# VHH binders against Iron-regulated protein A (irpA), part 4

Target 1, 312 residues: Iron-regulated protein A (irpA), of Synechococcus elongatus (p12608)
Amino acid sequence: LITNQTIQGFVDQVVVPSYVSVAAGATQLEQALQTYQQAPTAANLEAARQAWRVARDRWEQTECFAFGPADSEGFDGAMDTWPIDRQGLKTAAAQPVEQREDSRKGFHAIEELLFAATEPTLSDRQHLVILATDLTKQAQGLVTRWQQASDQPAYRSVLLSAGSTDSAYPTLNAAGTEIVQGLVDSLSEVASEKIGGPLETQEPDRFESFVSRNTLSDLRNNWTGAWNVYRGQRSDGVAAGSLQQRLQQQHPVIAQQLDQQFATARQALWAIPEPIETNLASPRGKVAVLTAQTAIAAVSDTLERQVLPLVQ

## First folded at step 14 (VHH)

Design v5 (from u2 with S30D Y54R)
Fold by OpenDDE, fold request of step 15:
Structure v5 (fold): chain B 312 residues (1-312), chain A 124 residues (1-124)
Amino acid sequence: as target 1 above (312 residues)
Amino acid sequence: EVQLVESGGGLVQPGGSLRLSCAASGFTFDYYAMGWFRQAPGQEREFVALISRRGGSTDYSDSAKGRFTISRDNAKNTVYLQMNSLKPEDTGVYFCAAKRGYKYYPYPASYDYWGQGTQVTVSS
């Protein structure tokens, strides 16, 4: 099922470009926050908020491949720990960001200050720049780790060497397992935690992007990220050698099922009333959210039960 | 059969140290974020420390910060909790927990598997 072409497409058409996009978004956010710090106008505040949303959306498309450096080298924690330590964030404003706990920096720390009910103070604006600078550093570090060798090989090379002697992935299927497992776990987490937690507890503030009211965008981008991995590219269509194409060729029934389930999940996610945070308690909102949860879980289940065994 | 088996608990004086271990079996250990939770008598179970699949990220409760260290050895399917400068309020049953996925959460309900727990008693 998995070929060198599959892995190549996954890495070069999805993973690396996605992280590059995240780094670019982080850079833009940093610039916007610098501008806002220098000139705290309503327009600049909104521009910074939009920049955050853009960067956040791009990041959420990467969660289905959070393996490798993102996990092992702590980039994910530094960028996207949730929930944050709100009290600690306020008290640690002067602490070098590099020394901070993950719960006191990253996307959600920026979110807390940038989307606060009250307009950010001077100190908040300064803090935001510090946080954004670190976010950019982390994002760029992650890109570098994938693209460039240093004391260890570029992680791109690690995956592309699958099946080679002494490879961390001793077979092509081992790499395939990493890819499919990432899809399974990320989608399951979306269904059970990101949606399921708030839905079960009926606590909207359990949504990860509650403060910014960006949760629905996060979820949709989670879907998009998974869809990109499945298709082997970020652009429209199906990439040659992709998981989707290979399944279409070798297991057309499974491929058809997954395609339909992805579509169903998309439809459900895009049918949720905006914003999800304020609609969770409404009858219509509950049904819509549950529908999306079920649909996403179904994709994960099919991947786990029918696709994962093909690469294990 | 999935198993998480905690060890290393016991009685210790205030200011003392303990090292807890949790041996996992019956599931793919390196696919799971791991955590330590504790429950004092009459209290709700609360997270103490969390660690990602490959150990690159950790999170601690406020009470644990600066005193406790979570680590893991995936080759041994084991997660550890080094507890230093123990206090009487640290007394409770400590549980090892596993959650599939890239993210960890401080919520007990998020975790798939649990150990039986090990008693930690800090008393003069």
Scores: ipSAE 0.871, ipTM 0.931, lowest interface PAE 0.5, mean pLDDT 96
Fold by ESMFold2, look of step 18:
Structure v5 (fold): chain B 312 residues (1-312), chain A 124 residues (1-124)
Amino acid sequence: as target 1 above (312 residues)
Amino acid sequence: EVQLVESGGGLVQPGGSLRLSCAASGFTFDYYAMGWFRQAPGQEREFVALISRRGGSTDYSDSAKGRFTISRDNAKNTVYLQMNSLKPEDTGVYFCAAKRGYKYYPYPASYDYWGQGTQVTVSS
């Protein structure tokens, strides 16, 4: 099912462009926070908050391929640890960021200082620039680890060598397993943890981005990232050699089911009223959230039960 | 059949050290984030430490920071907890736990598999 074209498209049309997009978003967030620090107007605060949402959206589209350097070299932890240490964050302003625990930096540390109060303090504004500079460094570092060799090969090269005797992926199906497992795990996580956790506890702050009320956008971007991986590109259409195209050719009943399940999950997820955090108090909102949870789980279940065996 | 087997617990004086191990079987270890939790009698299970599926990221409870180190060896399907500067408050049963996927959380409810636990007793 998995070909060299499948793997190359996944890396070159989805993964690398997505990480480049994250780095660009982080850079724009850093610039907006520098501007806000220098001129702390309401307009500049709103621009910084919007820049955070844009960078966050881009990051959330990468969840289903967080294997490799994002995990093993600590980029995901440095950028996206949650929950944060809220008290430690307040006292950490003098601590060099490269020496901090992950719970005192990254997207959610920035979120806390930028969104929790009506206006950040002068100390917060200085701290925000430090945090955003580190976020940009991490995002750019992740791009570099995929594209450039150093004392280790570029991760692009690791995946494109799949099927070689000395590769980390000794068969094309080993790489395919990684790709499909990523889809399964990301979508299962959305249904069971990102939605399921807050619903079980009925605590709004159990939603990952409750401070900025950005959780629904996070979930929609998780879906979008998975959709892009499945179809092998980030633009409209179906990429040649993609998982979707290969399934359409070799297992058309499964492909038709998956295409429909993705569409149903999208419709349900986009039908949830913003912000999802207030839906815990509304019966109609709760029904919308439960409908989306079920639809997302169905995509993950089909991938796990019917597609994953085809690449093993 | 999934199994998580903890070892390395025991009786230790305040200020002492212990190294816990958890041997995993029955699942693809590399796809699971791992955590250590502890429970004193009559109390709820509380987060101690977690480590991402490939080991690049760790997190610790406030009480564990600076004293405990989580690590993993994916070739041996084993996760470890090095505990230094132990206090009587650290007394309890220590459980390892496994959660599938890239994301890792400090919440017991997030974990799919649990060990039977190993007793750690720090006498005061």
Scores: ipSAE 0.661, ipTM 0.855, lowest interface PAE 1.8, mean pLDDT 92
Fold by ESMFold2, fold request of step 15:
Structure v5 (fold): chain B 312 residues (1-312), chain A 124 residues (1-124)
Amino acid sequence: as target 1 above (312 residues)
Amino acid sequence: EVQLVESGGGLVQPGGSLRLSCAASGFTFDYYAMGWFRQAPGQEREFVALISRRGGSTDYSDSAKGRFTISRDNAKNTVYLQMNSLKPEDTGVYFCAAKRGYKYYPYPASYDYWGQGTQVTVSS
């Protein structure tokens, strides 16, 4: 099922461009926060808040391929630890950011200072620039680890060498397993924790981006990231050699089921009224959230039960 | 069959150290984030330390920061908790927990598998 073209498309059409996009978004956020610090107007605050949402959108499309340097070298933790240490964040402004625990930096630390109050304080504005500079450094570092060799090969090269005797992926199926497992784990996490946790506890602040009311966008971007991996590209259409195309050719019943389940999950996610965080209070809101949860879980279940065995 | 087996608990004086181990079997350890949780008598389980599935990221409760270190050895399917400068409030049953996926959380309900626990008692 998995070919060299499948892996090359995944890396070159989805993963690398996605991480480059994240780094560009982080840079934009850093610049917006620098401008806001220099001129703390309401317009500059809103520009910084929107830049955060753009960078967050891009980041959330990368979750289903967090299996490489993002984990092993701590980029995911540095950028996206949640929950944060809110009390420690308040006292950390003088602490060098490179020496901080992950719970005192990254997207959600920036979110707290930028969105929790109607207006950040002078100290918050100075702190936000420090946090955004670090976020940019981490996002650029992750791009570098995928694209550029150093004492270790670029991770692009690691995946593209799948099936060679010297590869960390000794068969094409080993790389395929990592790709499919990433889809399963990301979508299962959306259903069971990102949606399921708040539903089970009935606590709106169990939604990950509660402070900015951005959780629904996060979930929609998780879906988009998985969809892009499945179809092998970020633009419209189905990439040649993609998982979707290979399944259509070799296992058309499974492919048809997955295509329908992805579409149903999208419809359910986009039908949730904004913001998702307020929908726990009403029966209609709970039904919309549960419907999306069930639809996302169905995609993950089919990938795990029907597709994963085909690459293992 | 999935098993998580903790060891290394015991009685120790304040200021002392213990090293907990948790041996895992019955699942692909490399795909699981791991955590240590503790429960004092009459209290809810609380998070102590968390580690990502490949070990690149860790998180600690406020009470554990600076004193405890979580680590993992995926070749041995084992997660560890080094506990230094122990205090009486560290007393409790320490549980190893496993959660599939890229993220870890401080919530016991997020975890798929649990060990039976190992008792840690800090008293003079």
Scores: ipSAE 0.643, ipTM 0.847, lowest interface PAE 1.9, mean pLDDT 92
Fold by ESMFold2, look of step 14:
Structure v5 (fold): chain B 312 residues (1-312), chain A 124 residues (1-124)
Amino acid sequence: as target 1 above (312 residues)
Amino acid sequence: EVQLVESGGGLVQPGGSLRLSCAASGFTFDYYAMGWFRQAPGQEREFVALISRRGGSTDYSDSAKGRFTISRDNAKNTVYLQMNSLKPEDTGVYFCAAKRGYKYYPYPASYDYWGQGTQVTVSS
């Protein structure tokens, strides 16, 4: 099922462009926060908040391929640890950011300082720039680790060497397993943890981006990221050699089921009223959230039970 | 059959050290984040330390920070907890837990598999 074209498309059409997009978003967020610190107007605050949402959107599309350097070299932890240490974050302003625990930096640390109060304090504005500079460095570092060799090969090269007996992916199917497992795990986590946790506790602040009211956008971007991996590209259509195309050719019944399940999950996710964080108080909203949870779980279940065995 | 087997617990004096191990089998260890949780009698399980599936990121409870170190060896399917400067309040049953996926959380309900636990007792 998995070919060289499948792997190359995944890396070159989805993963690398996605991480480049994240780095660009982080840079824009840093610039917006610098401007806000220098001129703390209401307009500049709103611009910084919107820049955070844009960078966050781009980041959330990368979750289903957070393997490799994102994990092993700590980029994901540094950028996206949640829950954060709210109390420690307030006292950490003097601590060099590169020495901080992951729970005191990254997207959610910035979110806390930028959104929790109606207006950040002077100290918060200074701290926000420090945090955004580090976020930008982490995002750029992740791009570098995929594209440039150093002590270790560029991770692009690691994946493109799949099928070599001495590589991390000694067969094409080993790389395929990594790709499909990423889809399974990301979508399963959306259903069971990102939606399921708040539903179980009935506490709105159990939603990951409660502070900014951005959780529904996060979930929609998780779906979009998974959809892009499945299709093998970020633009409309289906990439040649993509998982979707290969499944249509070799296992058309599975492909039809999976295509329908992705569509149903999208429909359900986009039907949830904004913001998701208040839906716990409304029976209609709760039904919409449960419907989306079920639909997303179905995509993950089909990938795990029907597609994973084809690459293992 | 999935199995997580803790070892290395015991009785220790305040200020002492212990090293816990958890051997995993029955699942692909490389795809699981791992955690150590503990439970004192009559209390709920509480988060102690978490490690991402490839070991690049860790997190610690406030009580563990600076004293405990989580690590993993994916070639041996084993996760470890080095506990230094032990205090009587560290007494409890320590559980190894596994969660599939890229993310880890300090919530026991998030974890798919649990060990039987190993007793750690720090004398008063």
Scores: ipSAE 0.708, ipTM 0.871, lowest interface PAE 1.5, mean pLDDT 93

## First folded at step 16 (VHH; from v5 with Y32H A109S)

Design x3
Fold by ESMFold2, look of step 17:
Structure x3 (fold): chain B 312 residues (1-312), chain A 124 residues (1-124)
Amino acid sequence: as target 1 above (312 residues)
Amino acid sequence: EVQLVESGGGLVQPGGSLRLSCAASGFTFDYHAMGWFRQAPGQEREFVALISRRGGSTDYSDSAKGRFTISRDNAKNTVYLQMNSLKPEDTGVYFCAAKRGYKYYPYPSSYDYWGQGTQVTVSS
C-alpha cells in the first residue's frame, strides 16, 4: 500500500510545511509579545492573545506526527507540556528558561501568564517575552531537525530512506506503520483523553486549553492535521500517492468508509458551540460533545482495525 | 498477557535511596508513555514521575522534583525510578503505569496498564 511517493508526499507536503508554519507562528507570537511589553495597551494584549491562538492552531495540526524528533529530542515536551507547574512558573523569574523543567515553559506556560489574569503584570510581560523566545527557538529547532543534517541525519532523510536495510525504516511498510499509527494514536487520544477525560470527571479545567478557552480549536486542528496526513497534502484535493489515494485504489470500501467517517467527525466537531469548556454544564452541550467523541473514535477504530494491518 | 512488574521497593531510613524498576511485557513498550504513581493508605493514587515513550520528556510531582529521576530503557522494556533523599512522607505503594501514545498525563485514569505495586517504607 505504501510507496516512496506516499512517504515523500507525507514529509514534503505535510510534515515539513507544518513545522515551518509553526515556527512562523511562534515568531509572530514572540513579536506580538515584544510589542505588548513595550506598549501594554488593550489592543496589543489582544493581538498577543490572537498570535498565541494562531501559533497554537498550527502546532495542534502536527500532533499525529510527533513520533520523530519532536518526541525523542524533547521538543514536544519543551513546547507543549501540560499541566504546567503553576507555582514554579510564578517563581521562575530567577531561572534561565533553557534550564527549566518542561512544566515551566512552552505554549501552556505562555497561556497561563497571557490569559489567566485579566491583565498580565509588568513582570509577566517580561517573562512572556523570555518564554516566547524559547518557544521560537524550539519550533525552529524542529524544522532544522527535519530538514538539515548535523551530527544526526535530517529526519526527512531518515523517512525517505525507507526500504533500505540500514534504515530506521527497513521496509516501506515500516514507515507506513509509523504514519498510520500516528493517526490512530492522535485521534484515539482526542476521543479518550482530550474529550473523554473532562467528560468523565465533569471538571472543565481538565480540558487542555481551559485557561484560554481554546480547547475546541485544538481538537478541530487535531482533526485537520490527521485529515492532511490521510490526504497527503494540506491543500484541497487528493494528493498523488497519498494514503487516501492508495486506499481508494486498492481497498475502495475501506477508503469510502474512512472518507465518510472523517466527514462525520468534522461535522460533529464543528457543531460543538464555543467554548467546549462550558458545554459540560448542559444536556445539549454534553450530547454534542459525546457525538463528537464517538465520531472521532470511529475514525481511529477504522484506521486501527482495517488500515494498520495493511501496512504491517 | 500484559504485565507490568515493579521491583526494588523496601525499607529505608530517611535520607536514603532506592531504585525502582518496572519490567513490561505483552504489549509494544516503546509505543507507550510511562509513569510512576504512589498510594499511601486511605489516599488516592498520585503521580510521581512521567516519561514520554522515547524518553525525550519527563515530568515530576512537586514532592519528587530534585530528588527523583525517571528513566527508561526501551531495549529492555523497563522503566526506572531513582529515588534519593527519601522522607517518611514518601512511604507508600509505588505503581508503574503505561499509556499508549507519545503524550503523558498526571492522571491515573489516563493509563491503560498498571502493575501490582511495590512497597516503599521510609522509617522514622
Scores: ipSAE 0.673, ipTM 0.852, lowest interface PAE 1.7, mean pLDDT 92
Fold by OpenDDE, look of step 17:
Structure x3 (fold): chain B 312 residues (1-312), chain A 124 residues (1-124)
Amino acid sequence: as target 1 above (312 residues)
Amino acid sequence: EVQLVESGGGLVQPGGSLRLSCAASGFTFDYHAMGWFRQAPGQEREFVALISRRGGSTDYSDSAKGRFTISRDNAKNTVYLQMNSLKPEDTGVYFCAAKRGYKYYPYPSSYDYWGQGTQVTVSS
C-alpha cells in the first residue's frame, strides 16, 4: 500500500509546506503585534487578532502529524500547550520566555492577552511581542528540523529513508504506520476531546480557542489537515501515490467509504453555527456539534480498523 | 491486555523523596502520552504531571512544579515520577495513566488507561 512516492508526497507536499506556512504565519503575527505595540489603535488590534487567527489556522492543519521533532524536541508543547496557566502567565511577564513553562507561552498565551475582554495594557502589548517572537522562533525551529541536517539528520531525510535497515523506519510500512496512526489519533482526539469534552460537560470554556472564539476554525482546519495528508497534497485533487490513491487502486471499497466519511465530516463541521462556543447550549448547536463529532469519529474508526492493519 | 503497574510508593517523612515507576504493557507505549494523577482522601482525582509520547514536552500541577519530575523510557515502556521535598499534602494514591495521541490534558476523563495506583504517605 505505502510506496516511496507516498512518503515523499506526504513529506514534500504536505508536512514541510505546512510547517513553512506556520512559520510564515507566526512571523506575520509577530509583525502585527509589534505594530500594535508601537501604535495601539483599534485597527492595529484587529489586524493582530486576524494575524493570530491565520497563524492558528495553519498550525491546526499540522495536528495530524505532530510526530517527530514537534513532539520529541518540544516544539508542540512550546507552541500549543493547553490549557494555559493563566495565573502564571500574568506573573511571568518579566520572566524570559525561554525559561517559561509551556503553559505560559505559545498560541494560547497570546490568545489570552490579545483577545481579552479588556484591551491590552502597555504591559500586555509588550508581553505579546515577546510571546510572538518566541512563537516565531519555535515555528522556524520546527521547519529547520525537518529541512536541515545538524547533529542529526533532517527529519525529512529520516522519513524518506524508510525501508533502509538502519532507518528509524525500517520498512515503508513503518513509515506508513506513523502516518496513518497520526490520522487515527488526531481525528479521534478531535472527536473525543476537542469536541467531546466540552459537549459532555457543557462547558464552552473547555474549547481550546474559547477566548478568541476560534474553536470552530480550529476544528475545520484539523479536518483540512487530515484531508491533506490523506490526499497527499494541500492543493485540490489527489496526489500520485498518496494514501487515497493507493487505496483507490488496491482497496476501492475502503477508499470510497473514507471519501464519503471525510465529506460527511466536512459537511457536518461546516454546518455548526458560528461560533461554536456560544452555540453549544442551543438545541441546533448541540445537534450540529454531535453530528460533527460522530462523523469525525467515523473517519478515525475506519482508518484504524480498516486502513491501519494494511500498513502494519 | 492493557496493563499499567505502579510501584515505588510508601511512607516517607516530610522533605523526603520518592521515585514512582509505572510499567506499561498491552499497547503501543510510544504512541501514548503518559501522566501521573493522584487522589487524596475525600478529594477528586487530580493531575500531577504529564509527558508527551516522545518526552519532549511536560506539564505539572502548581503543587508539583519545582519538586516533581516526570520522565519516560520508551525502550522500557516505563514512565517515572521523581518526587522531592514531599509534603503531607502530597499524601494520596498515585495513578499512572495513558492517553492515545500527541496531546495531553489535565483531565482524568481524557485518559484511556489507568493503573491500580500506589499509596504515597507523607507523615512525620
Scores: ipSAE 0.700, ipTM 0.870, lowest interface PAE 0.8, mean pLDDT 95

## First folded at step 17 (VHH; from x3 with R54Y T58K)

Design y1
Fold by ESMFold2, look of step 18:
Structure y1 (fold): chain B 312 residues (1-312), chain A 124 residues (1-124)
Amino acid sequence: as target 1 above (312 residues)
Amino acid sequence: EVQLVESGGGLVQPGGSLRLSCAASGFTFDYHAMGWFRQAPGQEREFVALISRYGGSKDYSDSAKGRFTISRDNAKNTVYLQMNSLKPEDTGVYFCAAKRGYKYYPYPSSYDYWGQGTQVTVSS
């Protein structure tokens, strides 16, 4: 099922461009926070908040391929740890950011200082710039690890060498397993933890981006990232050699089921009224959230039970 | 059959050290984030330390920070907790837990597999 074209498209049309997009978003957030720190107007605050949402959107589309350097070299932890240590964050300003625990930096640390109060203090504005500079460094570092060799090969090269006897992916199916497992795990986590946790506890602040009211956007971007991996590209259409195209050719009943399940999950997820954090309070909101949960879980279940065995 | 088997617990004096191990079998270890949780009698399980699938990201409870270190060896399917400067408050049953996926959480309900636990007792 998995070809060299499949792997190359995944890396070159989805993974690398997505991480480049995240780094660009982080840079724009850093610049917006520098401007806000210099001129703390309401307009500049709103621009910084929107820049955070844009960078967050781009980041959340990468979660289904958070293997390799994103994990092993600590980029995901430094950028996206949640819950944060709120009390420790308030006292951490004297601590060099590069020495801080992950719970005192990254997207959610920035979210706390930028969104929790009606406006950040002077100290918060200075701290926000420090946090955003570190976020940009991490995002750029992740791009570098995929594109450039050092004492380790660029991760692009690791995946593109799949099928070589000395590769970390000694068969094309080993790389295929990594790709499909990422889809399964990301979508399963959306259903079981990101939606399921708050539903089970009935606590709206169990939603990951409760502070900014951004959780629904996060979930929609998780879906979009998975959809892009499945299609093999970030633009409209179906990429040649993609998982979707290969399934359409070799297992058309599975492909038809997956295409419909992705569409049903999208429809359900986009039907949830914003913000998702308030939907726990009403029966109608709960039904919308449960419908999305079930639909997303169905995509992950089909990938795990019917597609994953085809690459193992 | 999925198994998580903790070892290395025991009785130790305040200020002492213990190293816990958790050997995993019956599932693909590399696809799971791992955690250590503890439970004192009459209390709920509480998070102690968490580690991502390949060990690049770690998190610690407030009481564990600076004293405990989580690590993993994926070639041996084993996760560890090095516990230094132990205090009577650290007494409890320590459980190893596994969650499939790229994220970890401090909530027991997030975890798919659990060990039977190993007792740690810190007393004079």
Scores: ipSAE 0.785, ipTM 0.898, lowest interface PAE 1.2, mean pLDDT 93
Fold by OpenDDE, look of step 17:
Structure y1 (fold): chain B 312 residues (1-312), chain A 124 residues (1-124)
Amino acid sequence: as target 1 above (312 residues)
Amino acid sequence: EVQLVESGGGLVQPGGSLRLSCAASGFTFDYHAMGWFRQAPGQEREFVALISRYGGSKDYSDSAKGRFTISRDNAKNTVYLQMNSLKPEDTGVYFCAAKRGYKYYPYPSSYDYWGQGTQVTVSS
């Protein structure tokens, strides 16, 4: 099922470009926050908030492949720890960001300050710039780790060398397992945790991007990220040698099922009333959220039960 | 069969140290975030320390910060909790827990597998 072309498409058309996009988004956010710091106008505040949303959306498309450096080298923690330490964040302004715990920096720390009910103070604006600068650093670091060799080989090369006896991925299927498991686990988390947690407790503030009211965007981008991996590219269509194409060729029934399930999940996610945070308690909102949860879970289950065994 | 087996608990005096271990089996260890939780008598289970799949990210409860250190050895399918400067309020049953995926959460409900727990008692 998995070929060299599959892995190469995954890495070069999805993973690396996605992280590059994240870094670019972080950079733009940093610039917007610098502008806001220098000129704290309503327009500049809104621009910074939009920049955060763009950067966040791009990041959420990467969650299905947070294996490798994102985890092992702490980039994911530094960028996207949730929940944040709100109390600690308030007192951490004087602490160098590099020394801070992950719960006191990253996307959600910026979110807390930038989307507060009251406009950011001078101190907050300064803090925001510091946080954004670090976010950019982390994002760029992650890109570098994938693209460039240092004390370790570029992680791109690690995956592309799959099938070599001494590789971290001794078989193509080992790499395939990594990819499919990432899809399974990320989508499962979306269904059971990101949606399921708030739904179970009926606590909207359990949504990760509650402060910014960006949770629905996060979830949609989680879907998008998974869909990109499945298709082997970020652009429209199906990449040659992708998981989707290979399944279509070898297991058309499974492929058709997955395609339909992805579509159903997409439809459900995009049918949720905006914002999800304020609609969780409404009858219409509850039904829509449950529908989406079920649909996403179905995708994960199919991947786990029918696709994962094909690559293990 | 999935198993998480905690060890290393016991009775210690205030200011003492313990190192807990949790041996995992029956699932892909390095595909799971791991955590330590504790439950004092009459209290709800609360998170103590969390660690990502490959150990690059960690989180601690406020009480644990500066005193406890979580670590893992994926080659041994084991997660550890080094507890220093123990206090009477640290007394409780300590549980090892596993969660599928890349992220960890401080909520017990987020975790898929649990150990039976090991008793930690800090008393003069």
Scores: ipSAE 0.774, ipTM 0.898, lowest interface PAE 0.7, mean pLDDT 96

